# VH-VL binders against Protein-tyrosine-phosphatase MKP1 (MKP1): the designs that were tried, part 25

Target 1, 143 residues: Protein-tyrosine-phosphatase MKP1 (MKP1), of Arabidopsis thaliana (Mouse-ear cress) (q9c5s1r149to291)
Amino acid sequence: ECSKVADHIYVGGDAVAKDKSILKNNGITHILNCVGFICPEYFKSDFCYRSLWLQDSPSEDITSILYDVFDYFEDVREQSGRIFVHCCQGVSRSTSLVIAYLMWREGQSFDDAFQYVKSARGIADPNMGFACQLLQCQKRVHA
Key: E = the ipSAE of ESMFold2; O = the ipSAE of OpenDDE; V2 = 0.75 times the mean of E and O plus 0.25 times the DockQ between their complexes.

## First folded at step 14 (VH-VL; framework fv_unasnemab)

Design f4 (from z4 with heavy chain D31Y G57S, light chain R30Y; at its last look DockQ between E and O 0.73; V2 from the best seeds 0.00; counts 0 for: pae E 3.7 > 2, grease 19.6 > 18.9)
Fold by OpenDDE, look of step 14:
Structure f4 (fold): chain C 143 residues (1-143), chain A 121 residues (1-121), chain B 107 residues (1-107)
Amino acid sequence: as target 1 above (143 residues)
Amino acid sequence: EVQLVESGGGLVQPGRSLRLSCTASGFTFGYYAMDWVRQAPGKGLEWVAEIRSKAYSYTTYYAESVKGRFTISRDDSKSIVYLQMNSLRTEDTALYYCTRERYFQYYFDYWGKGTTVTVSS
Amino acid sequence: DIQMTQSPSSVSASVGDRVTITCRASQSIYSYLNWYQQKPGKAPKLLIYKASSLQSGVPSRFSGSGSGTDFTLTISSLQPEDFASYFCQQGYSTPWTFGGGTKVEME
């Protein structure tokens, strides 16, 4: 399912990523592929793509790419576009990046941002490593 | 201060191989994608190859004109990016620039002075 | 691949003149367009990124505008040091492609 999280942000898995009709029907213009080593950029002529190669592992460092991701999200917003953020299942990797963005842009706590994303995508479940990294980011921003 | 210094250029015959190197300093090398861009004498700029950072699994991209012949690689421990050029052609003659690339907007904010590659019979 | 058509190929101008260079993409690239300056015997220098963002250290007389397929680089008042070649480059998707370049020459 293509889950709308915010005005310009949608989240999902590979099943949606490879369905052009679903993407078009939701007005998607940009795509963030979190799993470039698994999923290709299916429709390069139709959407703007950026890809990451994130492992769904607690040891994966997402902090190193967060600012790049934030810039991309902001680009989409400024361009009045809509971004579809996907990983394989739309459970951990993609949702973690969106949570991080909401924490950064809206000043939300991890818990608030997570609940917000989960309300839109019920299966949202960042792995413990991602959650810990985001919680530490929160401490640095609000300290 | 960011610095990029290319080396390895020279005169070679068609079909031969050459390896270019670019030594980077003044920034966290492993965090950035690195590219090669070339410029034939009196001509415009042509992107050649890109290698992304570890966070992007060192993914590589190539221009169609060099695909299968050139290989870009990097050694983060030495802050060096390489361009292995095989089966060189006369049309590969150019000044080869090493550049630093910025995500996700993909612009080249720093350039080396370049190293000249001449392929001639 | 995305083709970048740059115009004019050359322009003669005088110090103080307003100079405009255009770059057209074969498809929409949103705002992922960058401009470079290259002086003879020198490496290219980034001037503008993301269509309109001025790179640090670049004089304010340089400006960029546009989105989608049509982009413009403007030098509001040409200075002696601005005589050079200029190139656009799309950062939308690989392969990265450059415009053919514009040489700004002295009148």
Scores: ipSAE 0.780, ipTM 0.922, lowest interface PAE 0.8, mean pLDDT 96
Fold by ESMFold2, look of step 14:
Structure f4 (fold): chain C 143 residues (1-143), chain A 121 residues (1-121), chain B 107 residues (1-107)
Amino acid sequence: as target 1 above (143 residues)
Amino acid sequence: EVQLVESGGGLVQPGRSLRLSCTASGFTFGYYAMDWVRQAPGKGLEWVAEIRSKAYSYTTYYAESVKGRFTISRDDSKSIVYLQMNSLRTEDTALYYCTRERYFQYYFDYWGKGTTVTVSS
Amino acid sequence: DIQMTQSPSSVSASVGDRVTITCRASQSIYSYLNWYQQKPGKAPKLLIYKASSLQSGVPSRFSGSGSGTDFTLTISSLQPEDFASYFCQQGYSTPWTFGGGTKVEME
């Protein structure tokens, strides 16, 4: 399922990532592939790809790449594009980055941003390490 | 201010090796991808290699013309990026620039002065 | 690999002239095109990133436009310090590739 979370942000898993028609039907222009070591860039000629190297593990540090991701999401928004953010299942890694972005852009608490993403994508479930990291950096992303 | 200072260039015979260094200052080195770009005498620019930051697992990429012969590496504690050039060929003759790259947008916002590599018998 | 084609290869111009340089990508690169200036004997300097964003410290007479495959760098009123070579570069995907360059020289 390709879940629309914001006007320019869509979230999903590998099943959507490899389905060109779903991506095109949603007007996707850019892809953020959170799992570049697992999922290839399926349609390099059709979409702009950027890849991350994230494990779905409580010990994986996502805070070090957050502002690069925020800049990329803002770049897409400023171009009137639509970005599809995915990992394998669209549950933890991709949703964590989108939650962080909403905290930063909208000034939302972690809980409010999580609820917002979960209302758009019911299976959203950041792992405990990611949730802890976002709670700890909430002050920083709100500044 | 941001500074990138390359060194290690010189005249070598084909088949030999050189190691280039680029010392960075004036910014938080560990946050940036670093690249080597070369320019043959009187010619245009050719991207050679990229190494990403620790946050991006130090992932490396190479131009096809140098793959298997050149190795990019970095030492974040010293703010140095290296280019190990093995099995040098005459077509590797160029001025080699060290560049700083903005990740995800992939533009080179600061360039060193370059170090010259001449491969000739 | 994405091939970048610049036109013209050389331009003869006078101070005060409007100069236009074009760059064409072999496939869509959206707006991920960057422009560099290289003065004789110097390293390249970033002028414009993401097709139209002016780098800090670059004079406003420089502007960039375009998206997809066709891009333009414009110098609205050429100054003596603008005689240089100009290069485009795509930031869409590796390998990062440059155009062949355009030399802007005094008439």
Scores: ipSAE 0.348, ipTM 0.783, lowest interface PAE 3.7, mean pLDDT 90
ESMFold2 (binder alone), look of step 14: mean pLDDT 94; pTM 0.948

Design f5 (from a5 with heavy chain D31N G57S Q105Y, light chain R30Y; at its last look DockQ between E and O 0.85; V2 from the best seeds 0.00; counts 0 for: pae E 4.6 > 2)
Fold by OpenDDE, look of step 14:
Structure f5 (fold): chain C 143 residues (1-143), chain A 121 residues (1-121), chain B 107 residues (1-107)
Amino acid sequence: as target 1 above (143 residues)
Amino acid sequence: EVQLVESGGGLVQPGRSLRLSCTASGFTFGNYAMDWVRQAPGKGLEWVAEIRSKAYSYTTYYAESVKGRFTISRDDSKSIVYLQMNSLRTEDTALYYCTRERPFYYYFDYWGKGTTVTVSS
Amino acid sequence: DIQMTQSPSSVSASVGDRVTITCRASQSIYSYLNWYQQKPGKAPKLLIYKASSLQSGVPSRFSGSGSGTDFTLTISSLQPEDFASYFCQQGYSTPWTFGGGTKVEME
């Protein structure tokens, strides 16, 4: 499913990523592919793609890319675009980046941001490593 | 101050190989993607290859004109980006620039002075 | 691949003149368009990024506008040091592509 999390942010998995009709029907203009080593950029002529090669592992460092991702999300918003953030199943990698963005942009705690994303994407479940990294980010933002 | 210094250019015959190097300083090299852009004599700019940072899994991209022949790589411990050029052709003759790239927006904010590659029989 | 059509290929102008250079993309690239200046025997220099953002250190007489497929670089009042070649470049998708360039020459 193509799950709307915010006005300009949608989350999902590969099943949606490879369905142009679903993406178009949701007004998607930009796509952040979190798993570039698995999923290709299916529709390069239709959407603006940015790809990451994130492993769904607790040892994967997502903090090193967060500010770039935040800036990109903001740029899409400013352009009145809509970004679809996907990984394989839309469970851990994609949701973690969106959670992080909400924490940063709106000053939400990890718990609040996570519950918010989960309300839109029921299967949202960041791996423990991602959750820990985001909790550490929370401490820095609120310090 | 950001500095990029290319080296390794020269005169070679078609079919030969050449390896270019670009030594970076004045910034945290490992945090940035690096690109090669070339310019044939009296011509415009042509993007050649890109290698992204560790944070982006060292992913590489190539222009169609050099795919299968050129390989971009980097050594973050030495702050160097390389361009291995195999099976060189006369049309590869150009001034080769090393550039620093901005993530997600992909503009080139710093350029070296370039190194000249001449492929001639 | 995205083709970038730049016009004019050359323009003759005088100091103080308003100079306008256009770049057209073969498809929408949103705001992912950058402008460079290149003087003879020198490496390109970034002027504008994201269509309209002025790079640090670049004089305010340079400005960029546009979105989608049509973009413009404007020099409000040409200075002697501005005679050079200018290139647009799309940062929308690989392969990254440049316009053919515009040479601004002294009239």
Scores: ipSAE 0.908, ipTM 0.955, lowest interface PAE 0.6, mean pLDDT 96
Fold by ESMFold2, look of step 14:
Structure f5 (fold): chain C 143 residues (1-143), chain A 121 residues (1-121), chain B 107 residues (1-107)
Amino acid sequence: as target 1 above (143 residues)
Amino acid sequence: EVQLVESGGGLVQPGRSLRLSCTASGFTFGNYAMDWVRQAPGKGLEWVAEIRSKAYSYTTYYAESVKGRFTISRDDSKSIVYLQMNSLRTEDTALYYCTRERPFYYYFDYWGKGTTVTVSS
Amino acid sequence: DIQMTQSPSSVSASVGDRVTITCRASQSIYSYLNWYQQKPGKAPKLLIYKASSLQSGVPSRFSGSGSGTDFTLTISSLQPEDFASYFCQQGYSTPWTFGGGTKVEME
């Protein structure tokens, strides 16, 4: 399932990442692959790829890369593109990054950003470590 | 303020090895990808290798012309990036630059002065 | 691999001239195009990143434009220190590739 979360942001899992027609039909131009050690850049000549190597583990530190991810989302928005953000199932890693972006861009609390993403993608469920990290970063990302 | 200082170049016979080093200062080294770019005499620029930061799992990429022969590595505790060059060929003769890039931004904002590698047939 | 083609390979110009240099990518690279200046005997220096963003300390007479496959570097009024070689470079995907260069020479 390719879930539209914002005008320029779509979220999903590996099943969508492998499907060129779904990506093209949604006007995707850019991809953020959260699981570079698992999923290759399936259509390198068709889309702009950036890859991260995140484990779905409470001990995985996502805060060190947040501003790089925000800048990439902003690059896509400024180019009037559409970015597909994925991990394996589109549940924890990819949704956590999108939640963080909404917190930063819109000044939303973690709870508000999470509910917004969950309303667009009902299976969104950041692991406890990611949720804790975003809660701890809430004041900093709003600055 | 940002400084990149290359060393380890020299004259070497084909088939031999050299290791280049680049010592970095004036920035948080561990946050950046580091690259090697070379320039043959009188020619343009050719990207050689990249090593990304810890946040990107130290992932490495190589130009096709050097794959299997060159290895890029880094030591974040010493702020050094290395290029191990094995099985050198005369075509590898060039001035080798160390460059910095931010891991998610793919431009080379700071360059060293380079170190010359000459491979005589 | 993404090939970058620069034109012209050289240009003769005088101080005060407007100089334009073109760079073409073999496929769309969106706005991920960078420009470098290299003076004789020196390392390259970043001028412009992401097609049109001017690097800190670069004079405003330098500008970049373009998106997709076709990009232009413009020097609005050439100065004596601008006689150099210029290279484009794509930052879209590895392997990172450079154009062949354009040498701007004194007439």
Scores: ipSAE 0.296, ipTM 0.766, lowest interface PAE 4.6, mean pLDDT 89
ESMFold2 (binder alone), look of step 14: mean pLDDT 95; pTM 0.958

Design f6 (from a5 with heavy chain F108M Y110V; at its last look DockQ between E and O 0.70; V2 from the best seeds 0.00; counts 0 for: pae E 3.5 > 2)
Fold by OpenDDE, look of step 14:
Structure f6 (fold): chain C 143 residues (1-143), chain A 121 residues (1-121), chain B 107 residues (1-107)
Amino acid sequence: as target 1 above (143 residues)
Amino acid sequence: EVQLVESGGGLVQPGRSLRLSCTASGFTFGDYAMDWVRQAPGKGLEWVAEIRSKAYGYTTYYAESVKGRFTISRDDSKSIVYLQMNSLRTEDTALYYCTRERPFQYYMDVWGKGTTVTVSS
Amino acid sequence: DIQMTQSPSSVSASVGDRVTITCRASQSIRSYLNWYQQKPGKAPKLLIYKASSLQSGVPSRFSGSGSGTDFTLTISSLQPEDFASYFCQQGYSTPWTFGGGTKVEME
């Protein structure tokens, strides 16, 4: 399912990523592929793509790419576009990046941002490593 | 100071190979994607190849005109990006620039002075 | 691939003149359009990124506008140091492509 999390942010898995009709029906203009080593950029002529190579592992460092991701999200917002953020199932990797963005842009706590994302994407479940990294980011921002 | 310095250019015959190098300094090399852009004498700019950083899987992209012949690679420990050029053609004659591009940044903000490649019989 | 059509190929102008260069994409590239300046014997220099953002250190007489397929670079009052070639480049999707360039020459 293509889950709307915010005005310009949608989240999902590969099943949606490879369905051009679903993407277009939701007004998607940009796509963030979190799993470039698994999923290709299916429709390069239709959407703006950027890809990450994230493993769904607690040892995967997502902090190193967060600001690049934030800039991309902001580009989309400023262009009045809509971004679809996907990984394989739309459970951990994609949702973690959206949570991080909400924490950064809106100043939300991890818990608040997570609940917000989960309310839109019921299966949202960042792995423990991602959650810990985001909690550490929260401490630095609010310190 | 942020700097890119290309080397390895020269005169070669068609069908031969050449390897260009670009040494980066003054910034965290591993955080950036690196590109090669060439300019034939008196002509415009042509993008040649890109290699992304480690966080983005070291993914490579090529212009159609060089696919199968050129290979871009990088050594982050040395802050160097390479362009292996095989099966060179006369139309590959150009000044080859090394540039940096931050992933998810869509512009090339730092350029080297270039190295000249001349392919002639 | 996205084709970039730049016009004019050359323009003659005087110091103080308003100069306008146009770049057209074969398909929508949103705002992912960059402008570069190149002086003879020198490497290109980034002027504007994302259609309208002025690169640090670039004079305010340079401005960019446009979105979708049509973009414009404007020099509000041409200075002696502005005589050069200018190139647009789309950053929407690989392969990255450049316009054919515009040479701004002294009248």
Scores: ipSAE 0.891, ipTM 0.950, lowest interface PAE 0.6, mean pLDDT 96
Fold by ESMFold2, look of step 14:
Structure f6 (fold): chain C 143 residues (1-143), chain A 121 residues (1-121), chain B 107 residues (1-107)
Amino acid sequence: as target 1 above (143 residues)
Amino acid sequence: EVQLVESGGGLVQPGRSLRLSCTASGFTFGDYAMDWVRQAPGKGLEWVAEIRSKAYGYTTYYAESVKGRFTISRDDSKSIVYLQMNSLRTEDTALYYCTRERPFQYYMDVWGKGTTVTVSS
Amino acid sequence: DIQMTQSPSSVSASVGDRVTITCRASQSIRSYLNWYQQKPGKAPKLLIYKASSLQSGVPSRFSGSGSGTDFTLTISSLQPEDFASYFCQQGYSTPWTFGGGTKVEME
């Protein structure tokens, strides 16, 4: 399912990522692919792609790439575009990045940002490592 | 201090090989993509190759003019990026710059001084 | 490949002049357009990224504008150190491509 989390941010899994009709019907202009090692850039002629190679593992470091992701989300917003953020299932990796963005952009705590994302996408469930990383560095990601 | 230092340039005959190196310092090398950009004498800038960082898949991209002949690689433990240049042609003659590239934004915010490659007999 | 066309190829100007340089992309690159300055015998230096964002340490007399296919670099009041070549570069899609350059020289 293609879940709208913010005016310019949509989240989902690979099933949506490979469905051009769903992406176009939601007005998607940009894609953030969290799993470049599994999912290719399916429609490179239609959308602007950025890809990460994130494992869904508690030991995976996501803090080193957060500001690159924030800049990309802001670029999309400034261009009046819509970004689709995906991993395989749209549960942990993609939702963690969106949670981090809300912490940074809106000044929310991890818990508030997580609840907000979960209200829009009920299956959102960052792995324990991602949750711990965002909790422990939340003041560093606030603007 | 952020710094990029290229080496390995020289005079070489057409059809031969050369390997360029670029040593980086003063920043977290593993966070950035790295590029090679060349400038033939009296000419403009031509992008040659890019290698992305680990979080971005170490993926590589090449200008069509060098694809199949040049290979970009990196050693994050040494903070070095390489350009292996095979089957060199006279049109490869240029000053080769090493550049640091911002992920996702794709602009080159740090440039080395360059190393000269001359391909002629 | 996205072709970047710069104009003019050269311009003669005096200190204090307002100088404009244009860059046109063969297809929309949204706002992913960067500008570089290259002084003789030196490596290029980033001036502007994302069409209009000024790199740290670059004087405010430099500005960039545009989106889509048409972009402009403006020097509001040319200084002696600004006589150089200027290049645009698209960061929208590989292969990354540069414009042909614009040489700004003393009249």
Scores: ipSAE 0.386, ipTM 0.806, lowest interface PAE 3.5, mean pLDDT 91
ESMFold2 (binder alone), look of step 14: mean pLDDT 94; pTM 0.952

## First folded at step 16 (VH-VL; framework fv_unasnemab)

Design g1 (from z4 with heavy chain Y106F; at its last look DockQ between E and O 0.91; V2 from the best seeds 0.00; counts 0 for: pae E 3.1 > 2)
Fold by ESMFold2, look of step 16:
Structure g1 (fold): chain C 143 residues (1-143), chain A 121 residues (1-121), chain B 107 residues (1-107)
Amino acid sequence: as target 1 above (143 residues)
Amino acid sequence: EVQLVESGGGLVQPGRSLRLSCTASGFTFGDYAMDWVRQAPGKGLEWVAEIRSKAYGYTTYYAESVKGRFTISRDDSKSIVYLQMNSLRTEDTALYYCTRERYFQFYFDYWGKGTTVTVSS
Amino acid sequence: DIQMTQSPSSVSASVGDRVTITCRASQSIRSYLNWYQQKPGKAPKLLIYKASSLQSGVPSRFSGSGSGTDFTLTISSLQPEDFASYFCQQGYSTPWTFGGGTKVEME
C-alpha cells in the first residue's frame, strides 16, 4: 500500500505506482521512480516524474546519487508537494533512499531512521549492501 | 573554467551523416547529464537529445523530430559527448550546442559555442 | 509535449526601463521554469532556474516569478549589456521545450 513516512513523503511499490486514484487520493504531486529500467512513468501528464536506475543488489552503489535525491525531496517540500517514492515492491530501494534522507535531514542514526521508516511501512527491508553503505557513510551524511 | 568545445559540423547533402563531438573540461564529467540543443538561423532553441550519467543508467532521450536518426553517446574516460546524425534533412540545418545539465533540476547551466551543420543540395 | 508561449516577441526599451517578459506553459510545470539570455552570435547563458533562483554571477536586477502555467522575467532597470534575446525553458517533463524568445532592443 501507499505508506506515509513524512508530511511530504510516501512510499510504495509498483502496484500503487500504477494506480492513479490512490496517488490522487493521497495528494501526490511528484514521483521518484527508483526502477526506471522496468517501470515506466505511468501518468506523465498528471505527476512530475524523476527516475533512477537502481538494481536491488548488494553491489549497487546508492551513495553516489543521495544528495541529488535529497535536493529533490527538499524541492518537493518547498513547493508544498507530496512525493511518492517507489521501486517494485517498496521494500529495499525506495525505503533505503527515504532512510538516507531522514539520516541527513533529521540527524538520525541509520538504526533510528530505519526503525522510523519501518514503523510507517512494516515491510521496509533494505538489502544488506544498502544497509552497509548507509552505516558506513553515517558520519558523512549528518547535516 | 567549465569548457564545452563542439566540433564536427559542416556542409553536407541531404541523406548524409555527420558525427558531432563535444569535449568537456573543468568539471567532473561523469557526474552530469549532457544534452544537445540546436538553433536554426534566425530561429529559437530546440532541444535535441540528452544522455544521463552513469549513476542514472546512461539513459538517452530524443526529440521526436530526430528519433531514430540521431544517437547521443558519451565516453566518460575522454570526457566527450557525441551526436551521430544519420539521414540528415534540410530541417536539421542549425547551430548545435553542447550543454551540461544538473540532473533532477533539468536546466542547462553551461553551453559551448556551438558547431554549425548545414544540410543543402 | 508541453508548449511554451513567450510574449512579447520583441520589445523596444531604453536604458533604465523596467522590462517584463512573460512565458506561459500549456499545462502546469509547477516551478520548473528556467530563463536564458542570448546575445547575438553568442551561446545562451542561464539567468534563472526553478522560476526565481538567480544563477551565480547574475545581477540582482534580474528576477523571476510565477508558478503553475504563468511566469515572468523582470529586469528592474535595463542596462546596456541587457539588450539581448531571452528564452524560457521548462524542466518539468521531456521533451524539454523552449519559448519562442523575446528580443529586447534599444529604442
Scores: ipSAE 0.467, ipTM 0.832, lowest interface PAE 3.1, mean pLDDT 91
Fold by OpenDDE, look of step 16:
Structure g1 (fold): chain C 143 residues (1-143), chain A 121 residues (1-121), chain B 107 residues (1-107)
Amino acid sequence: as target 1 above (143 residues)
Amino acid sequence: EVQLVESGGGLVQPGRSLRLSCTASGFTFGDYAMDWVRQAPGKGLEWVAEIRSKAYGYTTYYAESVKGRFTISRDDSKSIVYLQMNSLRTEDTALYYCTRERYFQFYFDYWGKGTTVTVSS
Amino acid sequence: DIQMTQSPSSVSASVGDRVTITCRASQSIRSYLNWYQQKPGKAPKLLIYKASSLQSGVPSRFSGSGSGTDFTLTISSLQPEDFASYFCQQGYSTPWTFGGGTKVEME
């Protein structure tokens, strides 16, 4: 399912990522593929793509890419676009990045941002490593 | 201060190979994508190849004109990006620039002075 | 591939003139358009990124505008050091492509 989290942010899995009709019907203009080593950029002629190579592992460092991701989300917002953030199932990797963005953009705590994302995407469940990283860098994310 | 210094250019015959190097300094090399852009004498700019950082899987991209012949690589421990050029053609003659690329926005904020590659019989 | 059509190929102008250079993409590139300046015998220099963002250290007389397919670089009051070639470049999708360039010459 293509889950709307914010005005310009949608989250989902590969099933949605490879369905052009769903993406277009939701007005998607940009795509953030969190799993470039698994999922290709399916429709490069239709959407703007950016890809990450994130492992769904507690040892995967997501802090090093957060500012690049934030800039991309802001670019989409400024362009009045809509971004679809996806991983394989839209459970951990994609939701973690969106949570991080909300923490940064809105000044939300991890808990508040997580609950917000979860309310839009019920299966949202950052792995423990991602959650810990976001909690630990909460001060930096808010800066 | 960010610095990019290209080397390895020269005169070669068609079909031969050449390896360019770009040594970077003044920034955390491993955090950035690096590109090669070339400019034939009196002509415009042509993007050649890109290699992204470790965080982005060291993914590489090539212009169609060089695909299958050129290989971009990097050594983060040495802050060097390479361009291996095989099966060189006369149309590959150009000044080759090394450039630093900004992630997700894809502009080139720093450029080297370039190294000249001349392919001629 | 995305083709970038830049115009004019050359323009003659005087110091103090307003100079406008246009770049058209063969398809929408959103705001992912960058402008570079290149002086003879020198490497290109980034002027503007994301269509309208001025690179640090670049004089305010340079400005960029546009979105989608049509973009413009404007020099509000041409200075002697501005006589150079200018290139647009799309950063929307690989392969990255440049416009053909515009040479700003002294009239």
Scores: ipSAE 0.643, ipTM 0.894, lowest interface PAE 1.2, mean pLDDT 95
ESMFold2 (binder alone), look of step 16: mean pLDDT 94; pTM 0.950

